# VH-VL binders against Probable Brix domain-containing ribosomal biogenesis protein, part 11

Target 1, 224 residues: Probable Brix domain-containing ribosomal biogenesis protein, of Pyrococcus abyssi (q9v200)
Amino acid sequence: MMLITTSHRPTRRTRSFGHDLERVFPNSLYMTRGKKTIQELLMEAYDRGYERLLIINVWKGNPLKMTFIKVHPDDWGYLGYLYLHGVKLQREMGFRGLNPIREDMPLVVTTAKRVGLDHLAFAQVFSELTTGKFVPRGDKSLLSIADKYNTDVLAVIERHPRGIVVNFYRLDVTKERAVGPLINVKIWIMEDGRRWDYKEAFGIKVKPRRKEGEAEEGARKDSH

## First folded at step 27 (VH-VL)

Design f1 (from p2 with heavy chain Q102E)
Fold by ESMFold2, fold request of step 28:
Structure f1 (fold): chain C 224 residues (1-224), chain A 120 residues (1-120), chain B 111 residues (1-111)
Amino acid sequence: as target 1 above (224 residues)
Amino acid sequence: QVELVQSGAEVKKPGESLKISCKGSGYSFTDYWIGWVRQAPGKGLEWMGYIYPDDYDTRYSPSFQGQVTISADKSISTAYLQWSSLKASDTAMYYCARHSGEVTPAFDIWGQGTLVTVSS
Amino acid sequence: DIALTQPASVSGSPGQSITISCTGTRKDVGGYNYVSWYQQHPGKAPKLMIYEVSNRPSGVSNRFSGSKSGNTASLTISGLQAEDEADYYCSSYAGSNTFVVFGGGTKLTVL
């Protein structure tokens, strides 16, 4: 599905997040960034048959941005970006030592019940970014959806007071609750002009304070 | 019977305040969004904003932000649209409409409308 | 502002098929499947005819159908009847700032 890596010099928390994503994106691989360039990463992803390259970018040691790139040797391009309020790791949700998914199954992207258009739109966008299969929730249970699409892994888009949450289920691990990671998205931007911003959605007139001083809204982009 | 019933027509002068209502019945009021839509005389539909009565989450169209207040009282299944100081340009028909989230992601039930006339 | 473009009017004879277009951008109609159509008779509230591009709510005649190609959604009315004479509005999700936007409306006249 995708090659997952980080910006240069990641913290342990950022590496943990990358490994957590490896455990919920089917047929995906976390690769240590080291000194690799984007072009080298794209070639590695292409050689392994991945359609996406995911880069987790950091700010002040925290994973604050996810960059999704279309893989092609001559026609690659940036697809979109998630800017994050934060993440909750699988270990912080009570799960450790989960195995990567090596079986042939899709990532299903769906929503919690009782979500609005912002969440439905993001579910579609997230499925485009990840090559997942968007399945509208309706009145169906997650187990029912998983059975129909022959998968154990679902990304569920949920409401949050200041953002949009992505929460992951591994039904082969437990049917009772999410395993994580949990991703709290504050802004998402697609290169085609589609975007969502929590300040616009919730009517916030003043950007949230940053503890290190004045800051413009937006996560740092990986540039090297 | 699922329905939205709006308060009656209003005739006002510029500078006056106004609060109109939209009462939902026959369904779980807190499970759906209530949107407000303006239609000026002879004109099309304009989305003004919504409220989600369960948690009172509100959103305004940029054109109406700061111009009106949207509120609700979930204990009586009622949403409100209000002006602190009416202008002649506020003369319009105002509809409330129920928006289903992921089930029917559209405005599936509409109130009958409240005609607001503002003239000096 | 009106963000979705519809023809101001269309006309057809009874029994014909008519199509009303709704053109936006990748930021709304082209980017999402949350396009809906509303019918409004004079003096009446709008009525939902189509949601999610092509789905009919209960009670809407199968003479009404919807589709989308690129940045343009279409409402098609087959077997045109006198009762179909009304104004028609498209609507789309349009991102976090606008949330929902309507087209300018199309007056359908049955000849």
Scores: ipSAE 0.618, ipTM 0.826, lowest interface PAE 1.9, mean pLDDT 89
Fold by ESMFold2, fold request of step 28:
Structure f1 (fold): chain C 224 residues (1-224), chain A 120 residues (1-120), chain B 111 residues (1-111)
Amino acid sequence: as target 1 above (224 residues)
Amino acid sequence: QVELVQSGAEVKKPGESLKISCKGSGYSFTDYWIGWVRQAPGKGLEWMGYIYPDDYDTRYSPSFQGQVTISADKSISTAYLQWSSLKASDTAMYYCARHSGEVTPAFDIWGQGTLVTVSS
Amino acid sequence: DIALTQPASVSGSPGQSITISCTGTRKDVGGYNYVSWYQQHPGKAPKLMIYEVSNRPSGVSNRFSGSKSGNTASLTISGLQAEDEADYYCSSYAGSNTFVVFGGGTKLTVL
């Protein structure tokens, strides 16, 4: 499915997040970034048969951004970006040492019940970014959806007062609750112009001084 | 049967306040969004904003931010649209409409409308 | 800023099929499947005819169908009848700043 890595010089927390994602994206691999360039990562992903390259960027010790890249020999390109309020690791949710998913099963992307159009739209977007299969929730249980699509893994898009949450279920681990990681998204942007911003959705006014949630090449990072 | 029943027509003067209501029945009021839609005489539909009665989360269309107040009282299954100071340009039909989110992602049930006339 | 474009009017004779278009951008009609169509008779509230591009609510005649290609959604009414004479509005999810937008409306006249 995807090759997962980080910006250069990742923190321990960012590596943990990358490994957590490896445990919920079927047939995916976390790879240490080392000195690899984007072009080298794309070649590695293509050679291994991955459809996506995911790069997790850090800022001030926390994963702040997820960059999704389409892997293709001649038609590769950036697909979109998630800017995060934060994450909650699987171990912080009470789960450790989960095995990667090696079976040929899809990631199903669905929603919690009682979500609105913002979350439905993001579920579609997230399925596009991850090559997951979007399945509308309706009145169906997660178990019935998983059974119909022959999967144990679901990404569930949930409401949050200040963002959109992605929470992961591994039904082969437990049927009773999410295993994580939990991803709290504040902004998402697709290269085709679709976007969502929590400040617009919740009526939060933009301050005149430097904005943190937008793409800015004026902010220096500790990594390179 | 599922329905939204709105308060009756209003005739007002500029500068007066007004609060109109929309009462839901036949369904779980807190499970659905309530939107307000304006239709000026002879004109099209304009989305004004919504409220989610479960947690009172509100959103306004940019065109209506600061112009009206949307509220609800979930204990009586009622949503409200308010003006603090009406203008002649507020003359319009105002509809409330239910949005189910994930089941039928559209405004599937509409109130009968409240005609607001603001003159002289 | 965001607007959906519909023809101001369209007409047809009883028994014909007619199509009403609704054109947006990749940020709304083209990017999502949350396009709806509403029928409004004079003096009456709008009625949902189509949701999610092509789905009919219970009780809506199968003469009404919806589709989408690129940035344009379409409502098709087959077997046109006198009671179909009304205004028709499309709507679309339009992102975090506007949420939902309606088209300008199309007056359908049955000749």
Scores: ipSAE 0.564, ipTM 0.806, lowest interface PAE 2.2, mean pLDDT 89
Fold by OpenDDE, fold request of step 28:
Structure f1 (fold): chain C 224 residues (1-224), chain A 120 residues (1-120), chain B 111 residues (1-111)
Amino acid sequence: as target 1 above (224 residues)
Amino acid sequence: QVELVQSGAEVKKPGESLKISCKGSGYSFTDYWIGWVRQAPGKGLEWMGYIYPDDYDTRYSPSFQGQVTISADKSISTAYLQWSSLKASDTAMYYCARHSGEVTPAFDIWGQGTLVTVSS
Amino acid sequence: DIALTQPASVSGSPGQSITISCTGTRKDVGGYNYVSWYQQHPGKAPKLMIYEVSNRPSGVSNRFSGSKSGNTASLTISGLQAEDEADYYCSSYAGSNTFVVFGGGTKLTVL
């Protein structure tokens, strides 16, 4: 599915988050960034058969940034970005040592029940970013959806007071609750111009925070 | 176990310098901000500032800017609060606390506090 | 001025539900969605009870809940117990540089 890496000199938490994502994205690999350039990463991703390169940018106390890049020799390009309020790691959710998925199955992207249009829009965007399969939730259970699409892993878009949350279910691990990581998204931006901002969505008028600006700038520099 | 352990109580005179400490354990010290909070006797909590141990980025409350120095030594997972010249009005309980930034924008772990008494 | 205003005191009887308000002076200063609540017993360090308006840390009783409406955040304690008697402080980010401010605190008395 995707090659996952980080910015240079990631924190321990960032690395942990990368590994968590490896565990919920089917047939994906977390790779230590080291000194590798974006070009080198793209080549490696391509050689390994991945369709996406995910770069996790983390700064001191700043929001996380997830950068999704399309992997193709002739048509690589940035697809979009997620700016995060934060994440909850699988270990923080009570799960440790989950094995990566190495079986052929899709990442199903769906929503919680009774969500708004913004959640549906994001679910579609998230599926595009990840090469997942968007499945409208309706009144169906997650188990029913998973069975229909022969998958053990679901990304579920949920409501949150401060944004939109992505939670992950590994039904091969437990059917009782999400395993995470929990990703709290405050902003998503697609290269095609589509975007969502929690401040706008919730009618929040606040001054920009310095740390947010710094994180964005740093993340942009690392992406090139 | 995640915890912050602060240095012991201090009794000082006006004009003296002081440096108190806060040691973190049970977690990645560099991944969280360490803040200092003052509480004068019978008064409320006052945020003084915090430091990010990874790169020692430090932020101060405007009320405490230039009045104190916050520092850290990440090699020993310790944060510091220091005064160059204490005043009687500095008499207070001082707490250090962990702040996870955007993940949990709150002080989720607190030290036991350090009582500083400044009197002639 | 950047400030969080709390009532000086609130009281309730065991089993009752009480609410403590925290009102920001300016919404445009930002950080109001980052409201946290702390409980402090006499002679003890503060304890985080609520973060991000309504989230409970692990180990915090579900009797504690948080909400926000407009420029006012609220801490609700249901099923009031004697051990809930303490000082409660709200906090939030302030300004553009991730400053933190505390409310003046509220003394909760259980009658």
Scores: ipSAE 0.019, ipTM 0.569, lowest interface PAE 6.9, mean pLDDT 88
Fold by OpenDDE, look of step 27:
Structure f1 (fold): chain C 224 residues (1-224), chain A 120 residues (1-120), chain B 111 residues (1-111)
Amino acid sequence: as target 1 above (224 residues)
Amino acid sequence: QVELVQSGAEVKKPGESLKISCKGSGYSFTDYWIGWVRQAPGKGLEWMGYIYPDDYDTRYSPSFQGQVTISADKSISTAYLQWSSLKASDTAMYYCARHSGEVTPAFDIWGQGTLVTVSS
Amino acid sequence: DIALTQPASVSGSPGQSITISCTGTRKDVGGYNYVSWYQQHPGKAPKLMIYEVSNRPSGVSNRFSGSKSGNTASLTISGLQAEDEADYYCSSYAGSNTFVVFGGGTKLTVL
C-alpha cells in the first residue's frame, strides 16, 4: 500500500507513530529516513511496488504533518497534507507489538454514525490519500462493513471538539475497541485545491499566515 | 507536577458579580482544554463549558450559554469563570478540569474546587 | 433530551464484582468511543478512572474496567473494597457540537 517514513532526525515518538501506521495500513512498510532524498524515497517506493509515500514531519518532538505523495514513474506528485493537533499511539491505547498486515485486504475508510458533511468529506479525502476504500457508514456496524469488504482493518472518522479524528480498528486483534493510532487532524489540504481548517469550520478567526518568504526579505533589508 | 489550583471560596449576595480562577502548572497550559464543571449541593456533575487557551476557542453547554462567561489568560496560565449577576441557584461547587489532550475527550486533572455560596 | 442514564445506587460486599451502567438516550449520545468514568469521594474532586470506554489512566487499579455494548457503557469494579465506596459518573461527548455530558451519578455502597 504505502512506504512510510519521517522527516530527518525523527523523535522516538514520531518513529513509534510511523510503526503504528505500518500496523494499520495493509501491506505497508515503515522505513528509516536517514539521509535519503524524496527522490530516492520515491524510487524505493516504486521499486517495492508501493502506491504512496507517506512522510511524517516532526515539530517539537511530535508528529505535526503527514505528507502523502503519489508513487508513479510518470506521474509522481504531492497529493495532500494533514496538519495534526496530535496523535495517540497504539501503546498509549493499550496495544503493543501488533503485527503488520501482510494479507491482501483493503483499508476501509468509514465514519462514525451521524457525522457531519465535513467528516464525510474528510473520509473521502483520506481514502484518496491512502488508496483506501470509502464506505458510507449508514446504520451498519463496523463488523458488517468489514465482512462485506473482506477486511480486518478500518479507518473510522470521528468527531472531536477540535479538528477531526481518525481512529483505526483491527478486527483481527479486537472487536471491542479501536487499536489506534488515533490521529487528530486540524487542517487538511489537497493539491487539487480542496481543503478544510478547523478554525474556519468552528468560526474562529484565523490570522493570515505570514508567508515564510516575507520574513527573510525583512531581515535582509535591515542588514543594509 | 501537573496541577490546577482554584481560587478560594466565595460568599456573595444575589445580583453581585463574581469571577473565579483556575491556574494550571506543570504542563503547557495552551495545549489543553480547560473545562468548568458545576456541582450543586448533593447533586451530580454538570459540564458548563471549556476553553482552549491557545486561541481562546470557547464552547458552552446549552444550559449555561449566556449564563456565564468562560475566559482565559494564557500569559499567566489561568482560566476564569464569571457571572455578571449571581442567583441563589448558582450556589455550588465549581471545578476546573484539564482535558486529557487534543485527542482524548476526558478530564484527567481536576482543581480542588471553589465553593460559591449565594444567599441573601 | 440528551442524557446519560445511570442507576441511582448500587451495592456490593467486599470481594464481589459490581457493574454500573450508563445508557445514552440517543444514538449520538456517548459518541463512538468517547465514554469516561469518574470516581468521586465525599468532599473531593472527581477522579478519572476510565477513558475511551475501557482505558485506565496511570495509577488506576486494574480492578476497574470499562466496556460498551450498543448505547450502554459499563463500569465494572472487581474485588470490591471499602475504599471503592463513592459516587461514580459516566461522561461522553454529545450532540453535533461535541459538548460534554455527565450521567446522573451512581452511589456505590460497600456493605
Scores: ipSAE 0.011, ipTM 0.517, lowest interface PAE 9.5, mean pLDDT 87

Design f1 (from p2 with heavy chain Q102E)
Fold by OpenDDE, fold request of step 28:
Structure f1 (fold): chain C 224 residues (1-224), chain A 120 residues (1-120), chain B 111 residues (1-111)
Amino acid sequence: as target 1 above (224 residues)
Amino acid sequence: QVELVQSGAEVKKPGESLKISCKGSGYSFTDYWIGWVRQAPGKGLEWMGYIYPDDYDTRYSPSFQGQVTISADKSISTAYLQWSSLKASDTAMYYCARHSGEVTPAFDIWGQGTLVTVSS
Amino acid sequence: DIALTQPASVSGSPGQSITISCTGTRKDVGGYNYVSWYQQHPGKAPKLMIYEVSNRPSGVSNRFSGSKSGNTASLTISGLQAEDEADYYCSSYAGSNTFVVFGGGTKLTVL
């Protein structure tokens, strides 16, 4: 599925988040970034058969951005970005030391039972970013969906007062609640031009964005 | 501006029927659960139930199941709470609130409340 | 049945930090990890202050924070101000049968 890493000099919390994601993304590996370049990471991802490289970007000690890159020898490229309000770690949700996930199952991406079009759109985007399988929720239980697709892990898109939340269920751990990590997304941007902003969606007056052009440039400079 | 506006205060006698309303504006009314919360005088909050206006899926608290009816008219972005026969014990403030998600029990938008007084 | 227990009252002086606890009866109920907190001033509707244990909605002061340990969720108010005097309620998702449950509420007095 994907190689997971961080920006340089990640905090403990960011590393923990990477490990948490490793526990909910099938056929995935968290790798310490060290001094590795993006190119080196892409090569490693390719050699291991991963289709995605995920870079967790750290800001002020917290994971605030997730960058998804397509892994292909001839056609690597940025797919999209998630800008985060924050995350809740599995340990913060009461789950410590989860067993590794089985690698031979799909990540099913679904939604809460009653969500809007934006949530459905994001579920599709998230499935594309992760190479997960989008499954419309309808009136089905998570268990029924999981059974149908022979998976123990589901990413569930939910509404929140601030952004959109991704929760993760590990049904092999518990059927009663999400295990996390909980990812609170405020903005997602795809390279194909699709995007969503919580401020726009919720009618919050957006101060003119100073061209945060510099944060995107930092990620590109690491490719040289 | 996202808001819920409730109908005005009601003074009723025991045995009378009542239907109060909650109108949403500033957002897609059909995309969020609308719940009702009771607060008796000097008491805490009690969740009564909620309705999803898009398909009118309705859930009740076990304590209020069969005691009240929650409904909605999505064409006018309005939810309703109704009693067939009021009791003195129904005297309370009733709030409608927008539910933020399925699992997250977060009501992020609240109406101003409707005071219902039932007295002989 | 899931129930949430709160202290009846808490008090603090301006500038202090206070904590309100919310203890669930069931640890395994998925909804308990989705604790919300509400502030209610006298004669006013409740206001969402925290959702999902520790998340603040837009417009809520950063003086309000939430946490959870074991079967107890906590609301912490730092730098206590006179305007913080209110009733505070926790809530949780209680599953497919009960859906939503509120705590009994806590009266916060600012001395």
Scores: ipSAE 0.013, ipTM 0.493, lowest interface PAE 8.3, mean pLDDT 88
Fold by ESMFold2, fold request of step 28:
Structure f1 (fold): chain C 224 residues (1-224), chain A 120 residues (1-120), chain B 111 residues (1-111)
Amino acid sequence: as target 1 above (224 residues)
Amino acid sequence: QVELVQSGAEVKKPGESLKISCKGSGYSFTDYWIGWVRQAPGKGLEWMGYIYPDDYDTRYSPSFQGQVTISADKSISTAYLQWSSLKASDTAMYYCARHSGEVTPAFDIWGQGTLVTVSS
Amino acid sequence: DIALTQPASVSGSPGQSITISCTGTRKDVGGYNYVSWYQQHPGKAPKLMIYEVSNRPSGVSNRFSGSKSGNTASLTISGLQAEDEADYYCSSYAGSNTFVVFGGGTKLTVL
């Protein structure tokens, strides 16, 4: 269970992303940031019985960072951060008007089939950040996993040429495809020193950049 | 029978090129990663890198980046390790190994090894 | 990143139990459950004995078991037999830079 908010002065897109997350994190609430301090947000989360506080930060108009905080009156602390390539909103995936989930069900975190250690590690990390339940994919379908764990909501960790993707399914809405939001992660960092960086994972080198842009020199090429 | 069969031992001079092979059989080759592991004489195991044959996604250990090339040909279920210019310090046993993906996230099947000897 | 530390050698008599340790950090052994153990007889390829800390692949004797506490993983061999004499390597996922790291290896001698 999560209290979701933004940095100060959020954009419309960042608010939309927060509301999309409210619709896929069971028993979670999006709250307007206003002028609240971190301590005030922690007290609000604690009073409501939430285990996590999630803050979505913006950079140049886009939601580019997610900060996860453990809620505890005396032993609170920052848990970790996701730095994003970008997001795709539920409405951009063709879904509007979904209701928040108020039933008692877990968020299940699993992977696409045929993923490697980086994705398995992130699935574990994402479950720790969100209090979700990590379920190894193996040869199972998403439907069979959802049935076994009595849930309609799965976060699926997927491969991407330049990052790690989280894609959300709500099987009570449709069994045919993800509803989103889609989160494309480029870097994740845990406060305990665990981390992942797409540049290291894919061997990406960036030529000296005079203006916005990335490029490789004599090495493996990739696309944004 | 699931197996990885590597090409035979090689004796080379410094400066020569070399390409060794690892052929998978008895399983869906494109469904699993192929890693390469080096073992110098009397030494331990060192991970060099891997390839995912389905899309040829390739990754190198930092200590081997730029030192070797890992490739594959999925049409013949074969992965390759190659050097453009061998050094005497490249003398070692080289293993290919399959990574079992989501079920057994480890190197579950190993080739028999290819001994590479580089001497003046 | 930090290499995994194993004792250089261990020994035991037939029928006894022995344990081989593998110590890393929070960035590898301590932080993830992707620790594996490999057995290597002289002149042979390594063989996977344990994956995900404690799971045995099909065909591996139940005399081999694995565990982890904090930053240290352990391989335990019960009912020690002459054929267990080999080198043993641990391995762990170690993040995006290193990906996978092996321990230095432990020579097991059966007395």
Scores: ipSAE 0.605, ipTM 0.823, lowest interface PAE 2.0, mean pLDDT 89

